# VHH binders against Putative ubiquitin thioesterase otu1 (otu1), part 20

Target 1, 329 residues: Putative ubiquitin thioesterase otu1 (otu1), of Schizosaccharomyces pombe (o13974)
Amino acid sequence: MSSLRLRLKYENQSAVETVEANATVGSFLDLVAAKFSLPRNSIALKFGFPPQDIPLVNSDVPLSTLVSSGQQILVLKNAATSFSTNEPAKPPIPNAATKPTFPPQTEISNPPAVSHQSKNTSQDPPYVSTPIGDIALRVMPDDNSCLFRALSKPLGFSPYELREIVANQVLSNPDIYSTAILGKPSIEYASWIRKETSWGGYIELSILSSHFGVEICSVDVKTGRVDSYNPQPATGQRTYIVYSGIHYDLAALAAVLWDTDVDVVLFDASDVTITPYVQQLASLLKNMHYYTDTASFSIRCTICGTGLVGEKDATAHALATGHTQFGEY
Key: E = the ipSAE of ESMFold2; O = the ipSAE of OpenDDE; V2 = 0.75 times the mean of E and O plus 0.25 times the DockQ between their complexes.

## First folded at step 4 (VHH)

Design n02 (framework vhh_8cml_1)
Fold by ESMFold2-Fast, scan of step 4:
Structure n02 (fold): chain B 329 residues (1-329), chain A 124 residues (1-124)
Amino acid sequence: as target 1 above (329 residues)
Amino acid sequence: EVQLVESGGGLVQPGGSLRLSCAASGFTFSDYAMGWFRQAPGQEREFVALISSSGGSTDYSDSAKGRFTISRDNAKNTVYLQMNSLKPEDTGVYFCAAEPSYTMRGSYPDFDYWGQGTQVTVSS
């Protein structure tokens, strides 16, 4: 088809525009600059989820090669290019009504068993056999520290120490970790994240990946999508966590399925072969239904305080009010 | 190819009623939430109503609540908006939209597909 329908969002303004499919990045920048009365050279554009930069260096690139019809384009003035994420990420609600339940690492059942991704035995963790060895799920305790627990082994610090590192980074850099990014004043956020009851999320992944110079790849069980934090890591190392809607686990290359002491959990970030294997593990977990649908979670709009149930209520509220920031209820 | 085709708009006097329809094709309709939006002259596009993929839940803007009813027929790949007690301020182009899965962690409400719209004019 020959056109794209895009939602443009700049600060508190939004507009829906139809753009020809053969329009270039340069012509689109002209449209955005005119629409929001911005100097062309002050504009940065982000799209998708998590938001990623639209490359502006080649103005002749067809826009249709970068974005799809129906997507939202975030328009930013004087955008910081050092961040991989846009908009503050809201932590999952602590004490959520539902969480993914994993088997006690006994035999995995696939209720149509038409295509098995892997063969599992009793007491073994979920795993997939690959040419490089077994990629296994290392299950974290079902508590509010699961993100910090998953990262403890790769980063070499206890969950408590990781929370303190996050809090200290927030307090030491309030110009970077502003209320707009955190959803709360930095002093309140630092106090909140120090608590064992506070769930970690995109903000913590961004902070920890940057602080340690490690790429963190979060692989979503439901979708197989890979979210990369710090894709050009200073250490040249990458780790994989497995996200099941509200819970985080660790993916490991397991020399011995029942012995975590010999796991490889840090990989060469330039190695392109590992990510597809972790996605195979995510596919196995999806077939086992080990993920949480977030449709039923209770959240609160941080702007007006309205209580909401599930992501569809959140979407409807955002569309009705323009408020896109949600937190604990 | 994906299409959303709105119909049922027209000219009506204040206090009148209209029923809008949106016929969908080119995607698995029953996997998508459906919404109605409108744009009045000189204003930004605004939300009117939303219905879940199963039809089990609905939501409305404050201006639509009590007057408008959204419904869907998954067998016919069609979403409807019944508009009663129409007011001059309801005048605008009404758009149908289909929504992909939204993530709870502050993701943006991206609608994959939009219709071309149907004009509703409320005036005497």
Scores: ipSAE 0.000, ipTM 0.129, lowest interface PAE 15.0, mean pLDDT 74

Design n03 (framework vhh_7pa5_2)
Fold by ESMFold2-Fast, scan of step 4:
Structure n03 (fold): chain B 329 residues (1-329), chain A 124 residues (1-124)
Amino acid sequence: as target 1 above (329 residues)
Amino acid sequence: QVQLVESGGGMVQPGGSLRLSCAASGFTFSSYAMSWVRRAPGKGPEWVSTISGSGSYTSYADSVKGRFTISRDNAKNTLYLQMNSLKPEDTALYYCAKEIYSLRSGTDYPFDYWGQGTQVTVSS
């Protein structure tokens, strides 16, 4: 019985591995790096709940002191840019000495020329030009995680980690997040919101804005209304999400319309000039009919797969079946 | 301390029935959604069914819908899978799995623990 059976998950890949209980963290890291073809120095490993990092600097410790058989290990690509002390692996050195004959585009080197040449309206995000620059709509994938995806960049966590933070806050504070507030017991709500198919809403906006000490302003495309969550943020920072009736996107001050890496998505909460510009973006989107009327939107019951139209159908279905979980279709 | 122990597997003829059980210990059973996952020889893991902590929500893979029923007894910390109208294609090692608190993206199943498995063989 000295073996550990572990499920490894990296992005869209999963693998089940059996390792000896006395295998070290270092040997396990080598296995993970080989299994997913990842540079050893770019890997972060997490396990259990609440999520805990596996200390990779302790390469000689037995893995069994940290994890149990049957656990899932989350493999993450570490965003750290420094490759100096922990790993013997050297990062690849870019060959920038010779210019290729074929026309690859260089990173960051040609933004002004491309921005001057690219006026293809279908390739540019919706945006409004303002005295402070271009406020652009950054569209999130249509996958029921759109709220968490929109908040990922501003809050600095993956959509899955944000769901985990919400679930943990609900479970840790049942006096605040009671059945009366959540519509179901906190344990069931936490389990439900962790599912990738569960929509985030005002409860999640309230929890995340409070937890991170950030004001979250949701701007409704149809009405232009701004809903503020945590209006006196401890960090003094604010972010803007754009609500189109069924979907959430992110508003960004875009230095380059086609490059999200240089976006400003956190603003000074005391700055009164930004909100009207995001409302101007919402007005542009409304004129483009970039919204779903909640009286006639198309949704799906996540329990039985039934297609439904509008809030009345969703309510009738819930009353008839007891099913209260709905998603984008 | 977390332990999942599957039982109830065996050899049956096509059209037969089996009931799998999973005895859970070391965690608050009613607080977690539970799943059945199977692995057939030469194939990757296939999700079979999920049940919510309260038992109010169930979901099934298309390949087993109408033939299999997932249930739980929270007083006994036990998960069940009733398998009817078994086919040779149902031959696999069946695992009981505990849902993680954090859901992870992709085609992977969101489990932080699963048991040792119980073998189901459907053959004539």
Scores: ipSAE 0.000, ipTM 0.135, lowest interface PAE 16.0, mean pLDDT 73

Design n04 (framework vhh_8fcz_2)
Fold by ESMFold2-Fast, scan of step 4:
Structure n04 (fold): chain B 329 residues (1-329), chain A 124 residues (1-124)
Amino acid sequence: as target 1 above (329 residues)
Amino acid sequence: QVQLVESGGGLVQPGGSLRLSCAASGFTFSNYAMNWVRQPPGKGLEWVSGISSSGGYTTYADSVEGRFTIIRDNDKKMVYLQMTSLKTEDTAVYYCARDFSVYLKGSTEYFDVEGQGTQVTVSS
């Protein structure tokens, strides 16, 4: 009467177990480990639809607060969660919060630097002159869609359409985009990324580069480092975005500095001359302090109190826990 | 005493449409995600589509995306599969199945088929 009847599935094995309603997550984990002869520390448990993790850190929580009698529990053997497997080092920002996770950008320069005192002030974008023409920074609006805005022209879709493509790829490929990778169930992630308030990062760059078969090169203003997504693109095409610590802009070969309609934003991936020119643009932007230094900030998760160093640690923590609120350490 | 009863199959021409129904009894229907899976002649079970307990979220196999729509009516304890632009390779026995937590592409390990199924034949 006070019991839960649950169906357990592990690979091709299934078992029906009856546990007391007041059984704890810890005692249930012990039962699952014994039933399938698995090491206790290698087990992940999911239930319901959309699939949700059973939090194993709270061993004393009554199982009945998380699951209902008659539900199926999926038993998974944990794989190592290496975020660097097919990824360039350190590209992304943490999952979006209602407030920015890191300090605002310290500088947004507009070369040529022009005084408001000048009668003939021009608002040309930052650019570098090269033998092939002017490589210009196409500044995106300072909002949570900046990644999708920067990729809109190269990929040929609106920011909203790019969000839908990401959501659909997450939902269609649960074997790749697991809760361990996303930091939350794929259906929750898909709903979250569809919102215009959600920041794009590493996951979105990986998905969009794969989906379109276009290499996306993110050039870091502070370091000049180039992070490549899909370095062997099926289309043979490459685009460049400029990363300033918390914001993404587009690099373009500009025929006319004030007219974006004539920009070249897709390049031949075999062309070795373009990347050094975009890196020259990044150096110009660095000298103008067009970046936020997120690499060495000491921060603390305000939800669980975990101490973190820099953007990579914050992103990994947000991905693993879903926690996106950070404060000064 | 969990029972799932599939219906609505039949013979249809390529490019045609069919709507499959699944009537559920013996469990709290609104607490479970529902799935459609199919077994083509001489092949194993293939996952087709899934719908959340509330009906707010749906997923589809690549082979049917854009052609099939899964819907549910929790008050009537029914799940439906609306099939359009049917192809000869859609020929299979179709089953509805309760709740599973993760889809592994190309795997049927996580599916429990409990109904008798309904035959869909797409032929000229």
Scores: ipSAE 0.000, ipTM 0.171, lowest interface PAE 17.7, mean pLDDT 73

Design n05 (framework vhh_sonelokimab_d1)
Fold by ESMFold2-Fast, scan of step 4:
Structure n05 (fold): chain B 329 residues (1-329), chain A 123 residues (1-123)
Amino acid sequence: as target 1 above (329 residues)
Amino acid sequence: DVQLVESGGGLVQPGGSLRLSCAASGFTFSTYAVGWFRQAPGKEREFIGAISYSGGSTYYAVSEKGRFTISRDNSKNTLYLQMNSLRPEDTAVYYCAKDTGFYKSLGSLFDYWGQGTLVTVSS
């Protein structure tokens, strides 16, 4: 009997299936739905080049009238009929179980030695070897709490608790955190930042660094620029977060690359040797394209009219002037 | 009820072109900057480009400048990405995103994502 051998491709998955030539579009949809675990009514199918739609409304049509054996069928999830889902968090870099200890392959490391990238990208986090040890990227889940997750270990509080601290500081200091500064009334801002869906930024970094008396240094992956929050910290302590355009991770001095429990994440704020090592990590990550380039947006301060390029310039302007209302042209 | 719905992806040969669309609803489209991001298999999500609320300013990742063009039609609540001279490394799921209003209050730049549209560049 006649049969069709088709390559099915859905996102990054592919499969080869053989179906009878007299199989209908409807029976083929059932097969595709089962193969990729998709709701039947969420599927769109395309074939050929340029891709052409397979009409799905006439489910009794023989598939062989539309496609030929050996063709690739592109499987798409129809957004209109799909269940609404928030963007999924990316898996963090895998934390391996305790491994046999191997001597560091990169024993002697100068700050410029970032060219010796970790070759074991499947097991170890990105890191740079330095004279003081390995400075590693501790990847946070790619969700809207990434800033709070990155600061959880250095500050000693859960992401939820950090959100509450921010909300309470906003409500307790209305002369500092006005509607003009926040972009919305303080009661609404406090309610908003308490939600897990709300992303943290400059306001949160400013509040948390001041509240805890810790300097927070945000190192930008794309530029290598370091933005300091609370540069004269009351505790004399500093932590480093790594900013990749829209995401925050934590930089740690890792005694053991696969064991976060022994990380050093607070440093002496007077120690001038650490920041260059974190900038080396940022350079490594830039070479991996671990960033989004939002720095080139053109914006204007609505209070003083100053032209600014990108969110880093906007943040620096806000830190220097207290102005946090911006517009585009 | 913010919705972003991408369309226009598909299979294309190297050197080909595609135009992606993003239909926006549930917010005042003309008052927000919007952008395009992509995620290739096994890689982090990366910025492609963004366009200001009026369409007067556009910003691109350096590697895409000259090959990709972002535009918008505020009367149709639609964002576009014109992709020319496509290469196998452009294979990815493409997402449109709405800004958080960062330029009106300090927060994250983009807070809402669509479901994505697959672009495959291969023979």
Scores: ipSAE 0.000, ipTM 0.105, lowest interface PAE 19.6, mean pLDDT 73

Design n06 (framework vhh_sonelokimab_d1)
Fold by ESMFold2-Fast, scan of step 4:
Structure n06 (fold): chain B 329 residues (1-329), chain A 123 residues (1-123)
Amino acid sequence: as target 1 above (329 residues)
Amino acid sequence: DVQLVESGGGLVQPGGSLRLSCAASGRTFSSYAVGWFRQAPGKEREFIGAISWSGGSTYYAVSEKGRFTISRDNSKNTLYLQMNSLRPEDTAVYYCAADSGVWRSIGTPYDYWGQGTLVTVSS
């Protein structure tokens, strides 16, 4: 029997361990506890995609009956209230290194009366004050539809409807959206992008900006770079989305920081003054570490199931295997 | 890693044509999807179009379709942008960019950028 070579991942730490062929779940749990300095009874272990629990109740079960050499094992603390779910759980999508903190907005006027503190206005989004007003980050739910969610209000359609528009444009224009451009046949791409689990990217930004006649400016938090899709929009309108490594949010001119209903999310595309203000917001978000470092992002190959860490591993895998379809681990 | 160097920029009169080149270093160029962007003074970087790593398929932003043609020669590790019927508003620094295809499959933009080449369209 061969020994097992496993990659262990706990938070931002990773380690490769070789365990004996006859190792039990219990002995492996002891090894993990020692490796990451965790209490044994606080550990939960998951493997595969979507991640599945390694049963810890039968500690004398051979580990080799559950996992194969070369697999990644995700190490989690089992004290979390939401850990006992009956559905397969996705690994957490890496968020910013630290949670964003909002500036104290009451510093100028001294501490407010206790009745003012009960307003719950402490939930104000990240924002920058500009000569034209407050440019605020409108945070989208942290899911695979975040691009479509960010564009929902500017374009006037639900995320599902936006996915359908993309799929229909792909199918209606096969000369433009060929297999060589999409990475897969147009029928397969259309089916894939319709799924809630499929991330949107530059193809979707190009399609939606063209279809709606709106310029879409994507502002990268880490770099401050602004990429424009459809810069000569038929409507003369522009919207800004904020890219933080794996997640998309919306930038808005907020008349009221806690009320999205009065947001301005479409701007005059000829107005050159707005983009620097959105870049100021991106700079604030970068200082708050509101971005994911893609060099350390955990992903998997959807073709062969190989776990990979960061862009360099993913690129090396693609060059070695020809596999270019990846998902979150 | 891939390093990109643009060339071929210069001064041209309105209605003229210009061909830009982008030379890539390394054995990875033929495995990368590559594209062209431009940035006019005081404006954001604008996506122009892309060509597949197989070299057979191109995609253009609607505003540039018909005037600009993208091609590549993998044996020379070179990407080209043919620009016809140039207008003063085409004045910009032109960048080539490479995407391994890997990050595209997880929704990310281009990762590798050249230094840019200036195109000025004036009489």
Scores: ipSAE 0.000, ipTM 0.355, lowest interface PAE 11.0, mean pLDDT 74

## First folded at step 7 (VHH; framework vhh_sonelokimab_d1)

Design g17a (from g17 with S108L; at its last look DockQ between E and O 0.02; V2 from the best seeds 0.00; counts 0 for: pae E 23.3 > 2, framework grips, placed apart)
Fold by OpenDDE, look of step 7:
Structure g17a (fold): chain B 329 residues (1-329), chain A 123 residues (1-123)
Amino acid sequence: as target 1 above (329 residues)
Amino acid sequence: DVQLVESGGGLVQPGGSLRLSCAASGFTFSSYAVGWFRQAPGKEREFIGAISGSGGSTYYAVSEKGRFTISRDNSKNTLYLQMNSLRPEDTAVYYCAKESGIFRTLGLPFDYWGQGTLVTVSS
C-alpha cells in the first residue's frame, strides 16, 4: 500500500510522519494534534510554496489528493479565526498574449544519457529548518561548472548558455571589461569562459545578475558573508548561492528535500527573512567543514604544470614566472 | 611590484570612529577593485567590503553594513575605510586587498594584501 511520508513543522519542532495513502485529512489532523499535543480545533495546516491551507472542513477527503509524499506540512496554532468573509473583488486578469510559434527544432538525437548514477545515497541534503520551510543545499557537481549549474535553475538557462551570455557581454563591453579587470584580453577571456573547464567567479556573477535583472546573493560558508550582486529594489527578485571557497552550490527553499523540481529558488528581494536562513545553512556547512581553505588548496599552473598550494604560492609563482593561469590540481 | 600599505590604525574608544587608508602602488589603481578585510586574534580573516575600480560600486559584508564605508581616491591611489560606532569586537588587524586576474581562473577575487594596520577598540 502506497504511503505518504510527510515532514511536519510546528514552531521549532519537526517530525517526519508516514501515513497511509488512503489517510483522510481528518485522520491526519488527529495525528498532528497528538504529535504536538495541540487541540484539534486550534490547528491550521499549510503546504506548498507559497503556503496554502489544507482545507480542514471536509475531514473525509483523502490527504493524498491534496499533498504528495515528501512534502512539508506547516502546523500552525490558530488563534480564534474570526471569519470576516470580506471577499475582495478579483481584479480582471488581462488577456493572454499570443504565443509566438517557434518553428519545430529538428530532433537532434540526444546521445545516450550517461546515467550518472547519482549514488542515491539516501542522505538528505544539508538543510536548515526554518519557519517558512527547509532551506536546503543543492549540491552542484564538481566539474568546474558549478557556478553556472547553480544559476541554471534560477535564471532558466543551461550552463552553456550562461557561459555564452558572459562571453558575449565581455566582448560587447571591452571598455568595462578591460584586460586589467579580466586578467586577459576580452577576446581571450570570452574564449576562456566558454570552456567547460573554466571556473566562474564574481565577474560571471556580476554579469549574469545584471543581464537577467536578478539579485544574486552569494553566501560564503567560511565567513557567513553575503555578497550581493545587482541589488534589487523591494519589487525585485533574488536567488541564493553558497560559496565554499572554490565551489558554488544553490540554496533553495525545499518543499521536498529529495525532489528538486519543487524548489523555490527565486525570492522577493523585499523578504529580508531569507538571507539569515541561508546564513544559517552556511553556518551548518561550516560546522560540517564544507569549505575549502584558499590558503591551503592545491592548484597547478596550467602553463608550466607546477604544483602550488594556496593563494600565496600562486601569487609567488605568477610573480616569478609571469604565469597567471591556474587550475585545480 | 604591487604594494598595499595600510595606515590609520590605532587605539580608539568604544563608540568612536576611525578612518583607515591604504596606499596602493605598482598597478593601475583605477582598473582594479580593492577591498578591506580584518582578522581578529584567533579568528579567521573576514571580508568587510570592496569598491570597484571606478568607485561606482561598493558592496559590504552584511554584518558591517551601515557602520563602515569604503571609498577611494583614484587620483591618490588610495583606498579608505571609514569606521563608525566602533566596538570592542572590531579589534583586529585590518588589511587592504586588491583584486587580481590571477585568481579569477579559480573564482577568487583577491590575491594581494597589505601588511595590515592594527585597530584596537578599548575603554
Scores: ipSAE 0.008, ipTM 0.240, lowest interface PAE 9.5, mean pLDDT 81
Fold by ESMFold2, look of step 7:
Structure g17a (fold): chain B 329 residues (1-329), chain A 123 residues (1-123)
Amino acid sequence: as target 1 above (329 residues)
Amino acid sequence: DVQLVESGGGLVQPGGSLRLSCAASGFTFSSYAVGWFRQAPGKEREFIGAISGSGGSTYYAVSEKGRFTISRDNSKNTLYLQMNSLRPEDTAVYYCAKESGIFRTLGLPFDYWGQGTLVTVSS
């Protein structure tokens, strides 16, 4: 039986739900109400870009006539409150699959930051002091695996193993990871992401978050935005990575600034105090211009964070993902 | 009276190399991290990298592809930028800058910039 896999976004919560293809708008509304503990009559549902209402008055209508598998559904307690016009919610995994989401570091990249482990053993890394201690940047090597290296410590696996996890998830779920969603057949995508020359992006973050049950928060240095990749089911743990345009680093609570072995890299996902502290670190890094400025040569999909060059790349991205909201870094 | 004076800019062909210098005065040079920025016409000032007061730690922006090396000579109060494999997109005014904090490696706002030196990469 065919199904719809949908990403639900409510306030700062996200969930992935699979519903039967014959599910009605009414049955889906009941599921959403239960999921987020909301009164059924207070819920508005929106989809697409720009966000459009799912008509709720005809609750017997099959949901599949209105939305497609892989789409994000914006859940609002009051109609047209958040994300109705200006910044649609983060897209589901399928909407980032047209072309490699991030360019290889060697095509667009400049030299990444030098690792403090070899050149700065006598010096402190970038950090901010907070009431809970020092939130420090742990800089990743300048290669195409930086996303996987940043997640290696919090998730407990090597970059190679993380790439294998992604590849296996794609191959094991072909009804979710179709050509339309990935931009290429699932077997070709799996082969591609296994290569050390391939950099990861939105799809990889979503898969790894769900696989490990760990919320991954990506904090953008240039804008200060926090993009959360929310697992289902969740372990209740969260980790933070720092995104500088084409590079990822790890944010850590450094009990000892010069000793990464005692870093805290997993946090209680319900602790609302950590994210602002990592945003303070991002502000510090922004003042250092620790980011790639591609606004004059590139645009960014504000839904998935993909860097795009020119109108043709933006058009191809929109066709593959349905994302049509673009902006500067 | 903080002063930072860049020199060494000029015209260079693609693939060439150039070394920039920044003469510093008016502060205890060895106590502060210092760094390099650049600004192409019509763009924001872009961070290149920084070096700690002692010179023991360096930090580079991802965009530089390993082509640039920052060094300092505390005995001459001078910061250097070695640029190799230059490309037309490296054409910019290059600025040196001082962080505001003392005894810190990195992570404080830059509070003073020099007047800049122009680098043009063209055949």
Scores: ipSAE 0.000, ipTM 0.088, lowest interface PAE 23.3, mean pLDDT 72
ESMFold2 (binder alone), look of step 7: mean pLDDT 81; pTM 0.831

